# VH-VL binders against Uncharacterized protein 5: the designs that were tried, part 3

Target 1, 153 residues: Uncharacterized protein 5, of Haliotis asinina (Donkey's ear abalone) (Ass's ear abalone) (p86728)
Amino acid sequence: SNLQCKIAGGGELIPIRTPEYRAWVPLGEVGLNVSDSKVLIFAARSCFGAHILLQNNAEDFKNAVYEIVIGGMKNTRSGIRQCVGCKFDEWVKDKALNCRFFNYFWISWCGDEVWVGHGYRPPHNRILRYKYENQPVINAASVRSESDTYWAL

## First folded at step 22 (VH-VL)

Design bb3
Fold by ESMFold2, last read:
Structure bb3 (fold): chain C 153 residues (1-153), chain A 122 residues (1-122), chain B 108 residues (1-108)
Amino acid sequence: as target 1 above (153 residues)
Amino acid sequence: QIQLVQSGAEVKKPGASVKVSCKASGYTFTSYGISWVRQAPGQGLEWMGWISAYNGNTNYAQKLQGRVTMTTDTSTSTAYMELRSLRSDDTAVYYCARDLFDFWIGYHFDYWGQGTLVTVSS
Amino acid sequence: QAVLTQPPSVSVSPGQTASITCSGDALPKQYASWYQQKPGQSPVLVMYEDSERPSGIPERFSASNSGNTATLTISGTQAMDEADYYCQVWDTDSDHVVFGGGTKLTVL
């Protein structure tokens, strides 16, 4: 039931705060390198709109990216899309975030699909899956949020 | 009863500035953005820009960059649009609209002010 | 910046179905919204998120977005539907709102 791919980090969780702002925070800049990993497990405390961008490199915000939005539409939807700001390829109704408490999430790009789930035990509690049209090379990730958000990555 | 009430018509000379007000009522002003849209006589709609009443962030149409400033006063629930260095082709009706911008679905405008005619005389 | 192209006018008989198109290469990737503007009035949102209808808009209004074309459809068209109609998208490349040129719907 466990994914057989490397989980990013492998050490102590890294705290990040993203104010309600449009700027991406590259995870490499805070010491989390995903280039040799296929799974990201993290916690977030947020009212709504936690965004995670999977990238082929840290400078690429338009091409060969996957954006995961957790708690979009004011914490009523979560989804996966193939570009920043475009229509979602997959989404579900989801009230995943909490203003007062950290909740855990995971993202996997192991194999030929992107998966998203709740909790800290992938692949348990998967809520989204998206099969690649072309197999990506994911070497970087970035985060931002629509509301003031605390992350532990 | 959501309303956006704009300031009255204005006549300006070329090179002057105009500042249009938009007073919101019937909703939590700081929870939404305001877009400004203009319409020249007999023409279509042209988006000018957007301001968040939550944090004051702005996004201006590139065509107007350097000539437009949008602000809010949260204590009076009022948005303002100032257009500088006016030309005759700035003659239009200027609308404010409540902007339901969301990173999921983008911009859309559910309530509009009555419009403010700005005439730029040569 | 994206461009949205609409026919300048569409005519229909009362009771018939009106179809107003909006073409642009941004439409496969973007949600479309539609606005109605009657003479001397402010625009009114009639459709958003491609096919969602705001509260208070009659069920005879519907919309779709497929390929490079968004379409506003009014079934059972009434004289009160005579207006200008504008499509609109968010062009995320330029981070701009773009309106179509407008279509005058005549009911006769």
Scores: ipSAE 0.504, ipTM 0.828, lowest interface PAE 2.1, mean pLDDT 91
Fold by OpenDDE, last read:
Structure bb3 (fold): chain C 153 residues (1-153), chain A 122 residues (1-122), chain B 108 residues (1-108)
Amino acid sequence: as target 1 above (153 residues)
Amino acid sequence: QIQLVQSGAEVKKPGASVKVSCKASGYTFTSYGISWVRQAPGQGLEWMGWISAYNGNTNYAQKLQGRVTMTTDTSTSTAYMELRSLRSDDTAVYYCARDLFDFWIGYHFDYWGQGTLVTVSS
Amino acid sequence: QAVLTQPPSVSVSPGQTASITCSGDALPKQYASWYQQKPGQSPVLVMYEDSERPSGIPERFSASNSGNTATLTISGTQAMDEADYYCQVWDTDSDHVVFGGGTKLTVL
């Protein structure tokens, strides 16, 4: 159960800025380790395109990854995919982001599914779920954005 | 109405440079990117590169690295593509196209300029 | 970088259904777009995101992806549909936009 999984983030607020259409920012480089967690809680102030990458290898951004896009397509969609820049496996209509204010989100990879939700209280307000084919081993996470985005993790 | 209007035809000699302009109207210029695509006579479409009018970032086709420069002037809503060291196989119609680069679906070009013929001959 | 392969030509009689294929290893993972180009004119986007139709494009145009093949389908083909058609993807490995070689559709 997602409620039984250890949570990364939501405690010490680590500010991160991702300029628009720039490279990934590994969370490990800012002191956030997700290797022993199954839930990530974060806040984002963004106009559109907040991306979170769950990684098996901190140095590998292509293989064995799950990418969560919040507020994609000009803040009209949110989705999950198994590779960067590829077709989405699951997505929903979603206006999740705000240019002016921080909104909270959570991602969980407990059990055999990846979940995404609004707010800071998993498993409440879940908007996405995807059952992965293979159990992911997530040792790292990174963020990037399509618009200039401020993160709080 | 959204329009991309390109500069007129050019005739150049080998080794010369050409700079094609693309003036955008009918939309917020800085909210989209501009891609350049060329088409040699009787041939298919070839992507040359992309520039973001939002932040000025560029991505050029590997084949053209070092020879191509894309720029934008936000004050005039105009994109420019300069191709240097021209050779005969650069003879083509050059198109600018509007694209909002989106990591969701990638590149797709919904509006195109009328094209600019660039002829390279000795 | 990725390669997209199209048949050089396809012929169809008026009122019949035309199918134009595009094959490539990138297609299972990357969304495909399609463009129509008539002689002496600029390309026109006719499909995007594999199967989405831009506004202004007739409903007789549709597209789908299956495996490593994308297909543009034109039902009730009309004389005005005679044109060159190009598929296109974004190759994330090379970060390049890639076009197919194009298919000339002839309406007999």
Scores: ipSAE 0.529, ipTM 0.872, lowest interface PAE 1.1, mean pLDDT 93
Fold by OpenDDE, fold request of step 24:
Parts: structure tokens; sequence; C-alpha cells
Structure bb3 (fold): chain C 153 residues (1-153), chain A 122 residues (1-122), chain B 108 residues (1-108)
């Protein structure tokens, strides 16, 4: 069960701000290591387009393992894809983000599936599930946003 | 109604510069980007570059890097495209288009200007 | 950067179905858009996200993507559909917008 996997972080929330730009902010650079974990729980205050990148190589932003987009297409969709900027493998209609308030989300990559859900209690309120074709190793994660976004990870 | 109205036709000599304007109306100008696309006579569409009307970020086609400059004036909701060191093969109809860039689906253009003919001849 | 290849021309009789193809290595990974350009006019977006139709575009227009080929389909083709059609993708590797060479659709 994904619920039994280790949660990233030391218990203290790390604040991150991503303005509206295309550059990625590696979580490792802000003191959050995901290499020994398989669950990421975070909060985001955003109007639209919160992106989380799961990486094998921390320096590779092109051939990522998975990119999770929450509140894409002007906060109407959420999805998961295997490469940055490519077609989505799975997506749902979703109004997940809030411009004024922090909403919580979780991502898990336990076993052979990646899961995404609303709230801070995996595996509850799961909205996405995708099975890996090849079980990759995730060593790093990064975030970016299409709108000015405040993160708490 | 959404409209993009471009400046009139231009005739230039080789080595000169041209600056084409594109006035937007009917929508929030700063909420979208503007792409420029040109079309030589009897030829296909060629993407020149993109500018965000929100933050001024630009992305130019590599072929035109160093020779093209895109700008916006938010007070007048107008986008500008300047092309320098003009050559005969720059003769084309130049279009501005509202760019609905999104990290989800990328670039696509839902509204276009009427086009501006730029003729470069000695 | 990515390359998109289209046939230079396609002919169809009124009422028949026209198919315009667009081939490229980027198409399995990148969403395709389609534009219609009538003589002396600006391009018009007719399809986006491989198969989505913008508001105001007739239902006889449809599109699909399979493998390295995107296809624009016009059912019940009318004289007014005679135009040049361009496919387009966003190449994430080069961060360039790429158009196909265009296809002239003639309604006989």
Amino acid sequence: as target 1 above (153 residues)
Amino acid sequence: QIQLVQSGAEVKKPGASVKVSCKASGYTFTSYGISWVRQAPGQGLEWMGWISAYNGNTNYAQKLQGRVTMTTDTSTSTAYMELRSLRSDDTAVYYCARDLFDFWIGYHFDYWGQGTLVTVSS
Amino acid sequence: QAVLTQPPSVSVSPGQTASITCSGDALPKQYASWYQQKPGQSPVLVMYEDSERPSGIPERFSASNSGNTATLTISGTQAMDEADYYCQVWDTDSDHVVFGGGTKLTVL
C-alpha cells in the first residue's frame, strides 16, 4: 500500500514561491530531499498550473520520470505525463487550486504506480493513477507554476 | 468581439528595419501572449516568435535570433515586432496572433490579425 | 527542430470525405493543431489538442492522431472548405512552434 511508504520531509513545512515562469525549482535546493521517500505531501496557493516534476536525474528536466500538473488549463484539469510538455497519459476534469487559500495535495510513487490525490491523507481522495511501464528510480523532484504560486512542502 | 488590427503595408530597402504593430481589443491584453507568424508569397507559415503580454518574456525562432525584437505596450494593448537587417527573402505577409500558450497543450493561436505585407526590394 | 510533412494537395468531390495527413516524429508526444487559410485571408484555428474543435467550427471537421500521423477529416466537404490547411505542433526540445508545409484542398 502507498500509505505505508515514507513521506518526504522532516516534518517542518518549507515555503516556496514560484512566479509565473517556465524555470523549475529543484526541491533539493531548498532542503527537501525525496530520494529516500516515495510520498510527497504539499500545500499550494495558486490560481492555475501547479507542476511537480519527479526526476531520476536531478539535472534532467527534459527526460523526467513523471510530470504532475494540478489545475492545468486554467484550473480545469489535472493530469500526469511521462515527459515535460508532452501528451498526458492520464487526466481528469479538476478544479483543484485556489487563488486565495492553500489546498493540500499528495503524490505517491510506491511500487509500480504513481498516485495523485487531494488533501493531505494518502491514499484518500485519489484522482489519478498510472502504472509505470518500467519501474524507474526517482531521486529528485522540482516544482514550477504557470501562475504566481505559493508552496508549502 | 476579439480583434487584432495590424499596421499597414511597408516597403523597405535591404539593410533597413521594419516595425509592425498589432493592436488588440475585446479581451484582457495582459492575460495572453502574442505570436508572430510570417508567410512569403506562395509559401507556408513560419513561426517567428512569441511574447508574453503579462511579463514581457520572449521566445524567438533561432533563425531570427539577434535580428528580431518583440515588445508590448500594455497601456495601448499593442504588440510590436521589429525586424532588422532586412533581406529580399524577408518579403512576406506578417501576422500577429493571440497565443493561448499553456504547459498542457503548448502553443496554439485562436485569433489572427489581418496581416501586414512587408516588401524588401532594392 | 521537429519537421511536419503534409501532402501538397488533396482533391475531393462535394459531399465526399476529405482526409489531410500530417506526419512527423514529434506527433506521438506533442498535441497537434490545425489551421485553415482561404485565399487572401488570415489563418483560422479549426482543431487543437489533436481532436478538439474550437467554438464556431462546424462538426464536419474532426481530427485524430495515431503514431507519427495526425489526420484532419472533413466529412460532407463543401465548396467553402476549399483552402490551405496547416498542421502545427510545439516542439519542446527546441521550444519552437513548427508548421507543416500546408495542403491545398480542392473541391471539384
Scores: ipSAE 0.549, ipTM 0.879, lowest interface PAE 1.1, mean pLDDT 93
Fold by ESMFold2, look of step 22:
Structure bb3 (fold): chain C 153 residues (1-153), chain A 122 residues (1-122), chain B 108 residues (1-108)
Amino acid sequence: as target 1 above (153 residues)
Amino acid sequence: QIQLVQSGAEVKKPGASVKVSCKASGYTFTSYGISWVRQAPGQGLEWMGWISAYNGNTNYAQKLQGRVTMTTDTSTSTAYMELRSLRSDDTAVYYCARDLFDFWIGYHFDYWGQGTLVTVSS
Amino acid sequence: QAVLTQPPSVSVSPGQTASITCSGDALPKQYASWYQQKPGQSPVLVMYEDSERPSGIPERFSASNSGNTATLTISGTQAMDEADYYCQVWDTDSDHVVFGGGTKLTVL
């Protein structure tokens, strides 16, 4: 009932704020290294549009990436896509974000799929899955948002 | 009842600047963006850039970088586009359009102003 | 940046189905939108998100995006549909909006 892969971080949460439409914040620059991990658990307080980019390295924004959008389309959809700004490979209706409160989410690239879910106990409450054909190499992650967002990672 | 009403036609000399206004009504101005699109006589549509009325963020077409400035005045629900260092090939009809930009879908423009003819002539 | 190519003109008889194509390398990865422009008038959005119809656009308008080609389809074409039609995408590589060159639809 749980994932077998290493979770990023050491348990101490890192606070980040991303204003509306700002540039990507590389998580390595704020002290979170995902290079030996396969799972990211985090919280966000946001009205809509929380974006997480899984990257081959911190300077790759075009190729070998997965972009996860939580609460896109004004907090009505969440999805996984294989490039920044392209069509989504998988998406669902989802109203997971809250302007007033932090909600938890998780992302896994453990095994042969990318999964996204609600809460802090992966693999419970999975909302998205995408099976990749070639194993991705994920060494970095970045965040940005469409609305003023507070993160705890 | 959504309307975008633009300022009147302008005649300019090369090297001058022009500032076109676009007054919005019938919707919450700060909830949307404004794109500017121009159309030279007998030609197609050319996107110039976008501004968010929500937070003032801009995205300008690369070929116009350094010559264009887009602003909003939220108290009057008005967007402005200023084009500097005008050339004869800047002669066009300039449209403002309500921009529904979203990181999911991208740009699309659901309501357009009536257009402003700017003529650049010596 | 991306290029969107449209035929310069398309002719159709009243009541028949018109198809206007838009070709480009960006289309497999990007949503297409379509605009109608009558002479001396501003453009009007007629389709977006590849196949979604805005409120107030007649049901005879539809669109699709497959491979390198987006297609605007007007069934039961009427004289009032005579206009220029432009396709449009967000080219995320250049972070620009790109329009096609336009297609003049003539209803004979």
Scores: ipSAE 0.569, ipTM 0.839, lowest interface PAE 1.7, mean pLDDT 91

Design bb3
Fold by ESMFold2, last read:
Structure bb3 (fold): chain C 153 residues (1-153), chain A 122 residues (1-122), chain B 108 residues (1-108)
Amino acid sequence: as target 1 above (153 residues)
Amino acid sequence: QIQLVQSGAEVKKPGASVKVSCKASGYTFTSYGISWVRQAPGQGLEWMGWISAYNGNTNYAQKLQGRVTMTTDTSTSTAYMELRSLRSDDTAVYYCARDLFDFWIGYHFDYWGQGTLVTVSS
Amino acid sequence: QAVLTQPPSVSVSPGQTASITCSGDALPKQYASWYQQKPGQSPVLVMYEDSERPSGIPERFSASNSGNTATLTISGTQAMDEADYYCQVWDTDSDHVVFGGGTKLTVL
């Protein structure tokens, strides 16, 4: 059923550090593949601006993507948009990141919607929900950050 | 109390270079970027590029790539823009502006320097 | 490289509503900002994020962005509003800042 969706990973958490800059880090290059999965759960320790890109193709950063921003606008907003740097389709006030502690988040593209939430138990604590008319198939993900960020995926 | 104070007007010959300074006060200099924008006489605004005062990262307008260098000195809260190989069509007022760049909404500029006239004539 | 097109001039009578348009293919996907420049002065940010007003800008300034057009609206236009007005976007395809050509608002 479309209600039961696989969570990416299932082994030891993969630590990643993204220094402050604009380049994406493809998760496939660090050993995390999201193919055949519909849910990503992760933790981040960051002052602000944790970015996750869901991609149809690992080499495509422009088309057939969703960008999820956690703690944007200096850790005051989180949102979903369908291209890098474009207007957000859905966003909320949100102070979800912490400079000193890891916090958990989840993203789901299960069914015909994209959901984002806090914590490690989707669908609990959902903060964002958006239905796109023609969702691309998601086969890859990448991360970047606006501040020095430590990830566990 | 936020101020951006620029260096004085310059007259240059074609082929020379110019370096304009922009001294910031009244805010945490390293928390924001500086954009440079020029305006030819009787014309509109043209973005030249951006520099982060935090890490020195730059983004230059493609039209000026190879001719422009932007730097900062965080100890004096001062940004610099150098334009090389000057041409007559580089005659303009050059502004520095505090850049509220954010990956959410993009670039926008809330405080501007007074402008520096650079005249390029043979 | 995005292009933003503005009318060269707009004239209004004092107390009337002025509308200044900015057209471009980037506007459906990008936030617009607006700047006021009085003769001999530096630009001043008057609107950002399509419709947000900076602190200190009068409430008679408003803006919108719909379709291929962003619009700056000044209600109750005053003589002090006479200036050049520029729209601006971040063109994320080229990673460049783009300004419109400017509109001279005349209050008469």
Scores: ipSAE 0.546, ipTM 0.840, lowest interface PAE 1.9, mean pLDDT 91
Fold by ESMFold2, fold request of step 24:
Structure bb3 (fold): chain C 153 residues (1-153), chain A 122 residues (1-122), chain B 108 residues (1-108)
Amino acid sequence: as target 1 above (153 residues)
Amino acid sequence: QIQLVQSGAEVKKPGASVKVSCKASGYTFTSYGISWVRQAPGQGLEWMGWISAYNGNTNYAQKLQGRVTMTTDTSTSTAYMELRSLRSDDTAVYYCARDLFDFWIGYHFDYWGQGTLVTVSS
Amino acid sequence: QAVLTQPPSVSVSPGQTASITCSGDALPKQYASWYQQKPGQSPVLVMYEDSERPSGIPERFSASNSGNTATLTISGTQAMDEADYYCQVWDTDSDHVVFGGGTKLTVL
């Protein structure tokens, strides 16, 4: 692909289930280390509200984070924000999730921006981009969801 | 027609408890939350807490932790707020409101009940 | 938890523009909502998501949120607009809903 940054994982896909609005599931706790990579490709089967948090460390859920919401507002919007629960810095209309089957997504913090896209071939099908004000240090990621969600990461 | 109808006014002694009901109609009750907001005489609005009618999750104002319980009965589309260990400064009009909470926008309240006056006096 | 500060009162003549401010440190990071409460009545949502107007609210109501200040603006103010107005945010740091202290709008 044209993306020249390391993709996280590369081994057996890790299945995760997040019940409706529970605690964040740190990806490091399920064996996915993102500290040496700049791209995350994953699949999700969900009705709405898949949340991915990019973190400076696995225990920081409030500071130095980026939250990506896929299929927010009941599967009508996707966006990037610089804190959990704050105003979105970038968002688009997006009906990306499906209750019955998995769809693929990717997130990149390669270079000086955060990008989000559909599919499994970054940088194809990018839907969002956000340029950092300050250089982020992303060493961890976590997931949670607004509806019962199955992930493959 | 969306409506929230609350139980009638109550007079209580200090140390007692009160349970206010809020019956919803005209919408799918389990798709939304209910917030409770009170207003002391001549004062502003004070948020007390929130309950999801979908899963029963609650979020209570810190000042009321340990004194408040919010519940729902989905079979009757009714929300309840119980406030215990009443004090004179709990005298207020208590509102229920339909909560359009979303992780995107946050809390906002599009339909309000008529209010229930609770008077706490010796 | 966050604090939202409103002036206690604003007075305008009929037909003039009223501006009601709401100040607080949470406002740069959070969407503001506004409620109108007439005497003896329940509050009514008049603006949400900073600048969105619910159906049934007159177009003379508008709002903005910039810096530490949200502003509710009523153009062509009418006697029926006389009410208390409250701003509101979700303070995600404390996970609380916070209301401003309220502003009494008087239309003379």
Scores: ipSAE 0.602, ipTM 0.852, lowest interface PAE 1.6, mean pLDDT 91

